# Miniprotein binders against q6w4x9r395to579, part 241

Target 1, 185 residues: q6w4x9r395to579
Amino acid sequence: GHCSLEGGSFVTTFDARPYRFHGTCTYILLQSPQLPEDGALMAVYDKSGVSHSETSLVAVVYLSRQDKIVISQDEVVTNNGEAKWLPYKTRNITVFRQTSTHLQMATSFGLELVVQLRPIFQAYVTVGPQFRGQTRGLCGNFNGDTTDDFTTSMGIAEGTASLFVDSWRAGNCPAALERETDPCS
Below, E stands for the ipSAE of ESMFold2; O stands for the ipSAE of OpenDDE; V2 stands for 0.75 times the mean of E and O plus 0.25 times the DockQ between their complexes.

## First folded at step 21 (miniprotein)

Design xm1 (at its last look DockQ between E and O 0.88; V2 from the best seeds 0.79)
Fold by ESMFold2, look of step 21:
Structure xm1 (fold): chain B 185 residues (1-185), chain A 89 residues (1-89)
Amino acid sequence: as target 1 above (185 residues)
Amino acid sequence: DTLREEAERLYDEARKLMEEARRAFEAGNFEEAFRLAEEAGRLIKEAIRRAEEAIKEGDEDPWTYLILRYAEWFAEIVMEFIERVKEEL
């Protein structure tokens, strides 16, 4: 299954459901019992630097009981706040430079993350077939049915991306509907 | 223990009870499976409450949110299992 986070705050779920949202928060991108130690991928979004309602991806975080690996827009990779030289290895995770513009996090548990650092910070998530029907978060539930990919943290399918995305917030931040917008920007 | 740490322990305990409930169900001990699953449900609801309160009291750690989301998902699993056990009672 493939999930992507691309410029303009576009997301495509594991079931190929596209959507766009505008928010400035950390969001749970993927959680699954297939991830060891209660692990999850999280996505961090911030304003694009222009007085529009648009936001962009600025970091991807892998978080578990054992690790907090941050891959940020400034190309620094940290684990638990400590900068790391690449390649960086744990028991089941390896982070390395795939190309001059891409980093990869490879794992033994069926998760692969590829981060494009430039020209635009983007992320591409791949999960193995063992994840089918066992995911939640911004990447959807991977059950082959796009009609329920907007399932909130309470298990309720929503018809709009903004309500769905706000349910996956993982931080003290305004809901997307509470941010001011400039109609002329 | 902090509210987040309490939520983590309750979540872990609820998972262990559900493992026992599933084993009881597979062995045909449906009354025991039901009792264990109901207790797991009580613990997971308490875990959710403590995680939510931690957030309201200023816990800004993304981990607290992640535990809450896992606990909420597990609560759904417990509820579905309880309904399945009732079909056998």
Scores: ipSAE 0.678, ipTM 0.834, lowest interface PAE 1.0, mean pLDDT 86
Fold by OpenDDE base, look of step 21:
Structure xm1 (fold): chain B 185 residues (1-185), chain A 89 residues (1-89)
Amino acid sequence: as target 1 above (185 residues)
Amino acid sequence: DTLREEAERLYDEARKLMEEARRAFEAGNFEEAFRLAEEAGRLIKEAIRRAEEAIKEGDEDPWTYLILRYAEWFAEIVMEFIERVKEEL
């Protein structure tokens, strides 16, 4: 399964459903029992301009009971708040520079993350087949059905991305917006 | 303990009970499986409440939210298991 966060506010789920939102919060991208220690992949969005529609991805976070690995747009990688030199390796996670513009997080448990740093901060999530039907969050449920990708944390299927995205927020933040605006925002 | 820590503890305890419930179920002890699962259900609901309360009181740690989401998911699993056990009673 492949999930992408592109263009500042665009998401394509594991089931290949595209959608757009504008939010300035931390959101759960991927929650799964296949992730050890109650792990999850999260995305941090912030304002990129003065308008509410000007939002962008600024960091990706892998969070578990043991680790809090943050990859930020300024190329700083931290674990539990401590800056780490690359390549950085934990028990089952490795973060390294893939190219001059890309960082990669590789894991032993079937999660791969590629982060494009420039010119736009973007993220690409890949999960193994063992994750099929066992994922939740903004990347969807990876069950081959795009119609139920907007399922909230409470198991409710939403018709709009805004309500769906809000259900997966991991912080106190305002409601997300769903607008057809400039793809660069 | 903080509300988050309480939520985590309850969540962990609920998971342990469900493991016991599953073992009981596999052993054909459906009454015990049911009892354990019901208790797990109670605890997980309390975990959810604690996490929600933490958030309401201003806990903005993403981990608190994540625990809430896992607890919510686990609650569904518990309920589904309970229904399966009922079919065997």
Scores: ipSAE 0.840, ipTM 0.922, lowest interface PAE 0.5, mean pLDDT 94
ESMFold2 (binder alone), look of step 21: mean pLDDT 88; pTM 0.877

Design xm10 (at its last look DockQ between E and O 0.98; V2 from the best seeds 0.83)
Fold by OpenDDE base, look of step 21:
Structure xm10 (fold): chain B 185 residues (1-185), chain A 89 residues (1-89)
Amino acid sequence: as target 1 above (185 residues)
Amino acid sequence: DTLREEAERLYDEARKLMEEARRAFEAGNFEEAFRLAEEAGRLIKEAIRRAEEAIKEGDEDPWTYLILRYAEWFAEYVEEFIERVKEEL
């Protein structure tokens, strides 16, 4: 399964459903029992301009009982708040520079993350087949059905991206907005 | 303990109970499986309440939210398990 966060406000789920939103909080991208230690991949969005519609991805976070790995747009990688030099390796996670503009997080448990740093901060999430039907969050449920990708944490299928996205917030956030705008905004 | 810590503890305890419930079920002890699962259900619901209360009181740590989401997912699992056990009673 492949999930992408592109252009600052565009998401494509594991089931290849595209949608757009504007929000300025942390959101759960991927939650799964297949992730060790109750792990999850999260996305941090912030304002990129003066208007509420100018939002962008500014960091990706892998959070578990053991780790809090943050990859930020300024190329700083931290774990539990401490800056780490690349390549950085934990028990089952390795973060390294893939190219001059790309960082990669590789894991032993079937999760891969590629982060494009420039010109736009973007993220690409890949999960193994063992994750099929066992994912939740903004990346969807990876079950081959696009119609139920907007399922909330409470198991409710939402018709709009905004309500869906809000259900996966991991902070005290304003309501997200679904807009048909330039994906780079 | 903080509300988050309480939620985590309850969640962990519920998981342990469900592991026992699963073993009981596999052993054909459906009554015990049911009892354990029901208890797990109560605990996980309380975990959810604690996490929600933490958030309501201003806990903005993403981990608190994540625990809530896992607890919610686990609650669904417990309910489904209970239904399976009932079919064997």
Scores: ipSAE 0.844, ipTM 0.924, lowest interface PAE 0.5, mean pLDDT 94
Fold by ESMFold2, look of step 21:
Structure xm10 (fold): chain B 185 residues (1-185), chain A 89 residues (1-89)
Amino acid sequence: as target 1 above (185 residues)
Amino acid sequence: DTLREEAERLYDEARKLMEEARRAFEAGNFEEAFRLAEEAGRLIKEAIRRAEEAIKEGDEDPWTYLILRYAEWFAEYVEEFIERVKEEL
């Protein structure tokens, strides 16, 4: 399954449901019992201009009991804030430069993350088939049904992206706003 | 201990009890599976309450939110397991 985070705060879920939101927070992208040590992927969005409606992805974080890996524009930072040269390896995670503009986080547990650093910071999440029906977060539930991809953290299917996105906040931050899908991204 | 640390401990204990409940269920010990799962359910609800209290009192650590979301999801699993056990009783 594939989930993408693209410019203009566009998201496409594992079930191919597109949506857009504008918020300045850390959000849970993906949680799953298939991730070891209570792991999750998180996305950090911040203001990218003068107004709230100009927000963009600034970092992707993998967080578990054992690991904290923050990938941002020009650095990878791990536990206790230590910046690392690439490749960075643990027993089950490797982060490396895929190209001059892309980083990749590969894992032994079926998660792959590719981050485009330039010209626009974007992220692409891939999970193996063992994750089907086993995910929650901004990337949706991966059950093959787009009608319930906006299921909140309380298990309620919601009709608007903003309420759905707000339920996945992982920080004390302002409510998100939904905008019409921009065909030009 | 912080409220977040208490929530983590309760969540971990609930998971341990559910592992025991699952083993009891597989062995056909349905009354024991039911008792263990009910206790796990009580602990997980308390874990949720403490994580929510931590957030209300100003805990801004993303980890606290993640534990809350995992605890909520686990609570659903526990309730489903309890209903499954009742079918065997």
Scores: ipSAE 0.718, ipTM 0.868, lowest interface PAE 0.9, mean pLDDT 86
ESMFold2 (binder alone), look of step 21: mean pLDDT 88; pTM 0.871

Design xm11 (at its last look DockQ between E and O 0.91; V2 from the best seeds 0.79)
Fold by OpenDDE base, look of step 21:
Structure xm11 (fold): chain B 185 residues (1-185), chain A 89 residues (1-89)
Amino acid sequence: as target 1 above (185 residues)
Amino acid sequence: DTLREEAERLYDEARKLMEEARRAFEAGNFEEAFRLAEEAGRLIKEALRRALEAIKEGDEDPWTYLILRYAQWFAEIVEEFIERVKEEL
């Protein structure tokens, strides 16, 4: 399964459903029992301009009971608040520079993350087949059905992205704005 | 303990009970499995309450939200398990 965060406010789910939202919060991208220690991948969005529609991805966070790994747009990688030199390796996670503009987080548990730093901060999430039907969050449920990707954290299927996205917030933030558009448009 | 810590403790305890419930179920002890699962259900609901209360009181730590989400998912698992156990009673 491949999930992408592109163009500042565009998301394509594991089931290849594209949507757009504008929010300035931390959101759960991927929650799964397949992630050890109650882990999750999160995305941090912030304002990129004065308008509410000017939002962008500024960081990706892997959070678990053991780790809080933050990859920020300024190329700083931290774990539990401490800056780390690359390549950085934990028990089952490795963060390293893939290219001059890309960082990669590789794991032993079937999660891969590629972060494009420039010119636009973007993220690409890949999960193994063991995650099929076992994911929740903004990246969807990876079950091959795009119609239920907007299932909220409460198990309610939404028709629009706004309530769906808001349900997966991991902080106190205002309501997100949404437009269902092709990220390539 | 903070509300978050209480939520975590309750969540962890609920998980332990569910493991016991599953073992009981596999052993054919369906009544015990049911009892344990019901207790797990009670604890997980309390965990949810604590997490929500923490958030309401201004806990903005993403971990608190994550615990809430995992507890929510686990609650569903507990409920499904209980229904399965009932079929064997």
Scores: ipSAE 0.835, ipTM 0.916, lowest interface PAE 0.5, mean pLDDT 94
Fold by ESMFold2, look of step 21:
Structure xm11 (fold): chain B 185 residues (1-185), chain A 89 residues (1-89)
Amino acid sequence: as target 1 above (185 residues)
Amino acid sequence: DTLREEAERLYDEARKLMEEARRAFEAGNFEEAFRLAEEAGRLIKEALRRALEAIKEGDEDPWTYLILRYAQWFAEIVEEFIERVKEEL
């Protein structure tokens, strides 16, 4: 299964459902019992232009009980807050420079992350077939049905991307739509 | 212990009980599977409560949110398993 995070806050789920959102928070991109040590991928979005509605990906985080690997748009890779030279290897994760513009995080547990650093910061997530039907987050549930890919953190399928995305926040951030789409005088 | 640490411990204990429940189910011990799964469900609900309380008290650590989201999902899994066990009872 493939999930992508592309410019302009566009996401395509494991079931190929595209959507866009506007938010400035950390979100859970992918969680699954197939990830060891309660692992998850997270995506960090921030303001990318003059308009408050313009947001873009600024970092991807792999978080587990063992690791907090941050790959950020400044091209720095950290684990647990410490900058690392590439290639960087742990027991089950390897982060290396795939090309002059791309980094890759390869794992022994069926997760692969490719990060495009330039010309714009984008991320591509690949998971093995053992993840089918066992994922949640912004990348959807990988069950072959696009109609329920907007399943919230409460396990409820929503009809709008904004409610779905807000349910996957991993931080105390204001709801982006409330700030960006409902301006008050 | 922080509320986050309490939520983690409760979640971990619930997972252990659920593994035991699955093993009991596979062995045909459906009453035992039911008891273990119900206890796992009670622990996971308490883990949820502790994680939510931590967030309400200002815990902004992404880890706390991740534990909450795993506990929410695990609670659904436990409920489905309990219904499956009831079919065998």
Scores: ipSAE 0.654, ipTM 0.821, lowest interface PAE 1.2, mean pLDDT 87
ESMFold2 (binder alone), look of step 21: mean pLDDT 87; pTM 0.858

Design xm12 (at its last look DockQ between E and O 0.96; V2 from the best seeds 0.81)
Fold by OpenDDE base, look of step 21:
Structure xm12 (fold): chain B 185 residues (1-185), chain A 89 residues (1-89)
Amino acid sequence: as target 1 above (185 residues)
Amino acid sequence: DTLREEVERLYDEARKLMEEARRAFEAGNFEEAFRLAEEAGRLIKEAIRRAEEALEEGDEDPWTYLILRYAEWFAEIVEEFIERVKEEL
């Protein structure tokens, strides 16, 4: 399964459903029992401009009971708040520079993350087949059905992305907005 | 945070109980499976309540949100399991 966070506010789920949202919060991209130590991949969005529609991805976070690995747009990698030199390796996670503009997080448990640093901070999530039907979050449920990708944390299928996205927030933040077009464009 | 730790303990205990419930079910001990699953259900609901309380009290740690989401997911699993057990009673 492949999930992408592109263009600052666009998401394509594991089931290849595209959607757009504007939010300034931390969101759960992927939780799964296949991730050790109750792990999850999260995305941090912030304002990139003056309007509420100008939002962008600023960091990706892998969080578990053991680790809090943050890859930020300024290329700083931290674990549990401490800056780490690349390549950085834990028990089952390795973060390294893939190219001059890309970082990669590789794992022993079937999760891969590629982060494009420039010109736009973007993220690409890949999970193995063992994750099929066992994922939740903004990346969807990886079951081959796009119609139920907007399932909330409470198991409710939403028709719009805003309520879906809000259900996966991992912080105190304002409601996400779903807009097809930027009102400033 | 003591409340966070409590949520984690409740969650972990609920998981252990469900593992026992599953073993009981596989062994054909449906009454015991039901009992254990019901207990797991109570604990996980308490975990959810406590996590929500923590957030209401101003906890903004992403971990608290995460464990809440896992607890919610687990609660669904427990409920589904209980329904399966009831079919065997």
Scores: ipSAE 0.760, ipTM 0.891, lowest interface PAE 0.6, mean pLDDT 94
Fold by ESMFold2, look of step 21:
Structure xm12 (fold): chain B 185 residues (1-185), chain A 89 residues (1-89)
Amino acid sequence: as target 1 above (185 residues)
Amino acid sequence: DTLREEVERLYDEARKLMEEARRAFEAGNFEEAFRLAEEAGRLIKEAIRRAEEALEEGDEDPWTYLILRYAEWFAEIVEEFIERVKEEL
């Protein structure tokens, strides 16, 4: 299964459902019982240097009981707050520079993350078939049905991206902006 | 954080009970499966309440949000299992 974070604000789920949002927050991108130690991928968005109202992806985080691996726009990789030289390996995770513009996080548990650092910070998530039907978060539920990919943290399928995205916030943050412009603001 | 550690403990215990409940169900011991799953449900609801309390007290750690989301998902799974067990009772 493939999930992507592209163009600073676009997401395509494991079931190929595209959507867009703007928000300044950390969001749960992927959680699953297939990830060891209650792990999850998270996506961090912040205001871009180009527009006051637009946001873009600035970091991807793998968080578990044991690790907090941060891959950020500044090309620094940390684990639990300590900067790491690449290639960096734990028992079940390896982070390395794939090319001059791409980093890869490979794992023994069926998760792969590729991060494009330049020209635009983008992320590509791949999960093995054991994850089918066992994911939640901004990447959707990977069940082959796009009608319920907007399933909130309460387990409710929504018809709009805004309620879905807001339910996956992992911080005390403002609600996401669903549209580029709100004429009734 | 003591409150966050308690949430983890409750969540872990609920998972242990559900594993036992599933094994009881596979063995055909449906009354035991029901009892274990009901207790797992009670513990996970308490874990949810304690995680929400931590956030209300100013915990802003993404981990606390993550474990709350796992606990909420687990609660749904427990309720579905309980309904499945009732079909056998």
Scores: ipSAE 0.761, ipTM 0.873, lowest interface PAE 0.7, mean pLDDT 87
ESMFold2 (binder alone), look of step 21: mean pLDDT 84; pTM 0.822

Design xm2 (at its last look DockQ between E and O 0.95; V2 from the best seeds 0.82)
Fold by ESMFold2, look of step 21:
Structure xm2 (fold): chain B 185 residues (1-185), chain A 89 residues (1-89)
Amino acid sequence: as target 1 above (185 residues)
Amino acid sequence: DTLREEAERLYDEARKLMEEARRAFEAGNFEEAFRLAEEAGRLIKEAIRRAEEAIKEGDEDPWTYLILRYAEWFAEIVYEFIERVKEEL
């Protein structure tokens, strides 16, 4: 399954459902029992333009009981707050520079993350088939049905991206609004 | 312990009880599976409350939010399992 976080705060879920949101928070991108040590991917968004509603991805975080690996737009990689030289390897995770503009986090548990550093910070998440039907977060539930990809942390399928995205906040932050930058809405 | 640490402990204990409940179910001990799953459900509800309280009291650690989301998901699993066990009783 493939999930992407692209410029303009666009997301495409594992079930290929596209949406856009505008928020400044840390969000749970992917949680799954297939990730060891209660792991999750998280996405950090921050203000990126003059408009209050322009936001962009500034970091991706892999968080578990053992690790907090941060890949940020300043091209620095840390684990538990300590800067790491690449390639960086733990038992199950390797982070390395794939190209001059891309970093990759490869794992033994079926998760792959590719981060485009330039010209714009973007992220691409790939999970193996064992994750089918066993994911939650901004990347959706990977069940082959786009109609329920906006399932909140409370298990409620919403019709709008903003309520869905807000339910996945991992911080004390303002609510996201999907229509905040669209004056025609 | 902090509220987050209490929530983690309750979540971990609930998971261990569910492992025991699943084993009891596989062995055909449905009354035991039910009792264990009911207790797991009680613990996971309390874990959720403790995590929610931690956030209300100003815990901004993303880990606290992640534990809450895993506890909420696990609660759904527990309640579905309880309904499955009831079919055998």
Scores: ipSAE 0.747, ipTM 0.870, lowest interface PAE 0.8, mean pLDDT 88
Fold by OpenDDE base, look of step 21:
Structure xm2 (fold): chain B 185 residues (1-185), chain A 89 residues (1-89)
Amino acid sequence: as target 1 above (185 residues)
Amino acid sequence: DTLREEAERLYDEARKLMEEARRAFEAGNFEEAFRLAEEAGRLIKEAIRRAEEAIKEGDEDPWTYLILRYAEWFAEIVYEFIERVKEEL
């Protein structure tokens, strides 16, 4: 399964459903029992301009009982708040520079993350087949059905991206907005 | 303990109970499986409540939210298991 966060406000789920939203919060991208230690991949969005539609991805976070790995747009990688030199390796996670503009987080448990740093901060999430039907969050449920990708944390299928996205917030933040805007905004 | 820590503890305990419930079920002890699952259900509901309360009181740690989401998911699992056990009673 492949999930992408592009253009600052565009998401494509594991089931290849595209949608857009504008929010300034931390959101759960991927929750799964296949992730060790109750792990999850999260996305941090922030305001990039003066308008509500000017939001962008500023960091990706892998959070578990063991680790809090943050990859930020300024190329700083931290674990539990401490800056780490690349390549950085934990028990089952490795973060390294893939190219001059890309960082990669590789894992032993079937999760791969590629982060494009420039010109736009973007993220690409890949999960193995063992994750099929066992994912939740903004990346969807990876079950081959796009119609139920907007399922909330409470198991309710939403018709709009905004309500869906809000259900997966991991912080106190304002409501997300669903807008058909420039994918680069 | 903080509300988050309490939520985590309850969540962990609920998971342990469900593991026991599953073992009981596999052993054909459906009454015990039901009892354990029901207890897990109570604990997980309390875990959810504690996490929600933490958030309401201003806990903004993403981990608190994540625990809440896992607890919510686990609650569904517990419910489905209970329904399965009922079919065997």
Scores: ipSAE 0.832, ipTM 0.920, lowest interface PAE 0.5, mean pLDDT 94
ESMFold2 (binder alone), look of step 21: mean pLDDT 88; pTM 0.879
ESMFold2, look of step 22: ipSAE 0.738; ipTM 0.867
ESMFold2 (binder alone), look of step 22: mean pLDDT 88; pTM 0.876
OpenDDE base, look of step 22: ipSAE 0.829; ipTM 0.915

Design xm3 (at its last look DockQ between E and O 0.76; V2 from the best seeds 0.77)
Fold by ESMFold2, look of step 21:
Structure xm3 (fold): chain B 185 residues (1-185), chain A 89 residues (1-89)
Amino acid sequence: as target 1 above (185 residues)
Amino acid sequence: DTLREEAERLYDEARKLMEEARRAFEAGNFEEAFRLAEEAGRLIYEAIRRAEEAIKEGDEDPWTYLILRYAEWFAEIVEEFIERVKEEL
């Protein structure tokens, strides 16, 4: 299955459902029981211009109990906050420069991430068939049906991308649906 | 301990109980499977509440959000399993 983050605001799910959103947050891109140690891919979006509608991908994060690998648009790769020279290898993960413009994170558990650094920071996620029907997040549920790819973190299929995307926030950020964040106290 | 750490511990314990529940179910011990799954459900909802409270109190760690999302997904799985076990009882 293939999921892409392109143009800084376009996503195509594992089931080939395209959508766009305008948000500035960290989002859960992919979670799955197939990822070891409660792992997930996350995407970080930020403003890329003066308009609220101009947001773009600025980093991709792989987070688990063991690792927090950050690949940033400034081409720096860190794990648990420490900068790493490429190629960088853990027991299960290898990050290396695929070409002068692309980095690749390969894993032993069926996840592959390719990051285009230039001309535009973009990401391409590939998962093996063992992930079918076992994913959630911005990349959808990988069940062969585009009509339920907007499944929220509570398991409810939504008709709009904004409600779906807001449910996958992994940080204290304004909701795309609201003008301001609700207070917690 | 922080609310995040408490949520993580409860989530881990719920997962262990659910593994035991699935083994009991596979062995045909449906009453035991039900008891274990009910307890896993209780723990997982407690984990969800602790993670939600942590976020409300200003926990900004993406890990806290990830634990919450896994716990929410797991709760759905537990509820479905409980209904499946009831059909065998």
Scores: ipSAE 0.727, ipTM 0.863, lowest interface PAE 0.9, mean pLDDT 87
Fold by OpenDDE base, look of step 21:
Structure xm3 (fold): chain B 185 residues (1-185), chain A 89 residues (1-89)
Amino acid sequence: as target 1 above (185 residues)
Amino acid sequence: DTLREEAERLYDEARKLMEEARRAFEAGNFEEAFRLAEEAGRLIYEAIRRAEEAIKEGDEDPWTYLILRYAEWFAEIVEEFIERVKEEL
């Protein structure tokens, strides 16, 4: 399964459903029992301009009982708040520079993350087949059905991206907006 | 303990109970499986309440939210399991 966060406000789920939103919060992209230690991948969005539609991805976070790995747009990688030199390796996670503009987080448990740093901070999430039907979050449920990708944390299927996205917030933040805006925002 | 820590403890305990419930079910002890699952359900919903309360009181740690989301997911699992057990009673 492949999930992408592109263009500052666009998401394509594991089931290849595209949608967009504008929010300034931390959101759960992926939680799954296949992730060890109750792990999850999260995305941090912030304002990139003065308008509500000017939002962008600024960091990706892998959070578990053992680790809190943050990859930020300024190329700083931290674990539990401490800056780490690349390549950085834990028990089952490795973060390294893939190219001059790309960082990669590789894992031993079937999760891969590629982060494009420039010109736009973007993220690409890949999960193995063992994750099929066992994922939740903004990346969807990876079950081959796009119609139920907007399922909330409480198992309710939403019709709009904004309500869906809000259900997966991991912080106190304002409601996300769903609007047709500049794809570069 | 903080509310988050309580929620986490309750979540962990609920998971342990469900593991026992599953073993009981596999052994054909459906009454015990039901009892354990019901207890797990009670604890997991309490975990949810604790996490929600933490958030309401200003806990903004993403981990608190993550525990809440996992607890919510686990609650569904418990409920589905209980329904399966009921079919065997």
Scores: ipSAE 0.812, ipTM 0.915, lowest interface PAE 0.5, mean pLDDT 94
ESMFold2 (binder alone), look of step 21: mean pLDDT 88; pTM 0.881

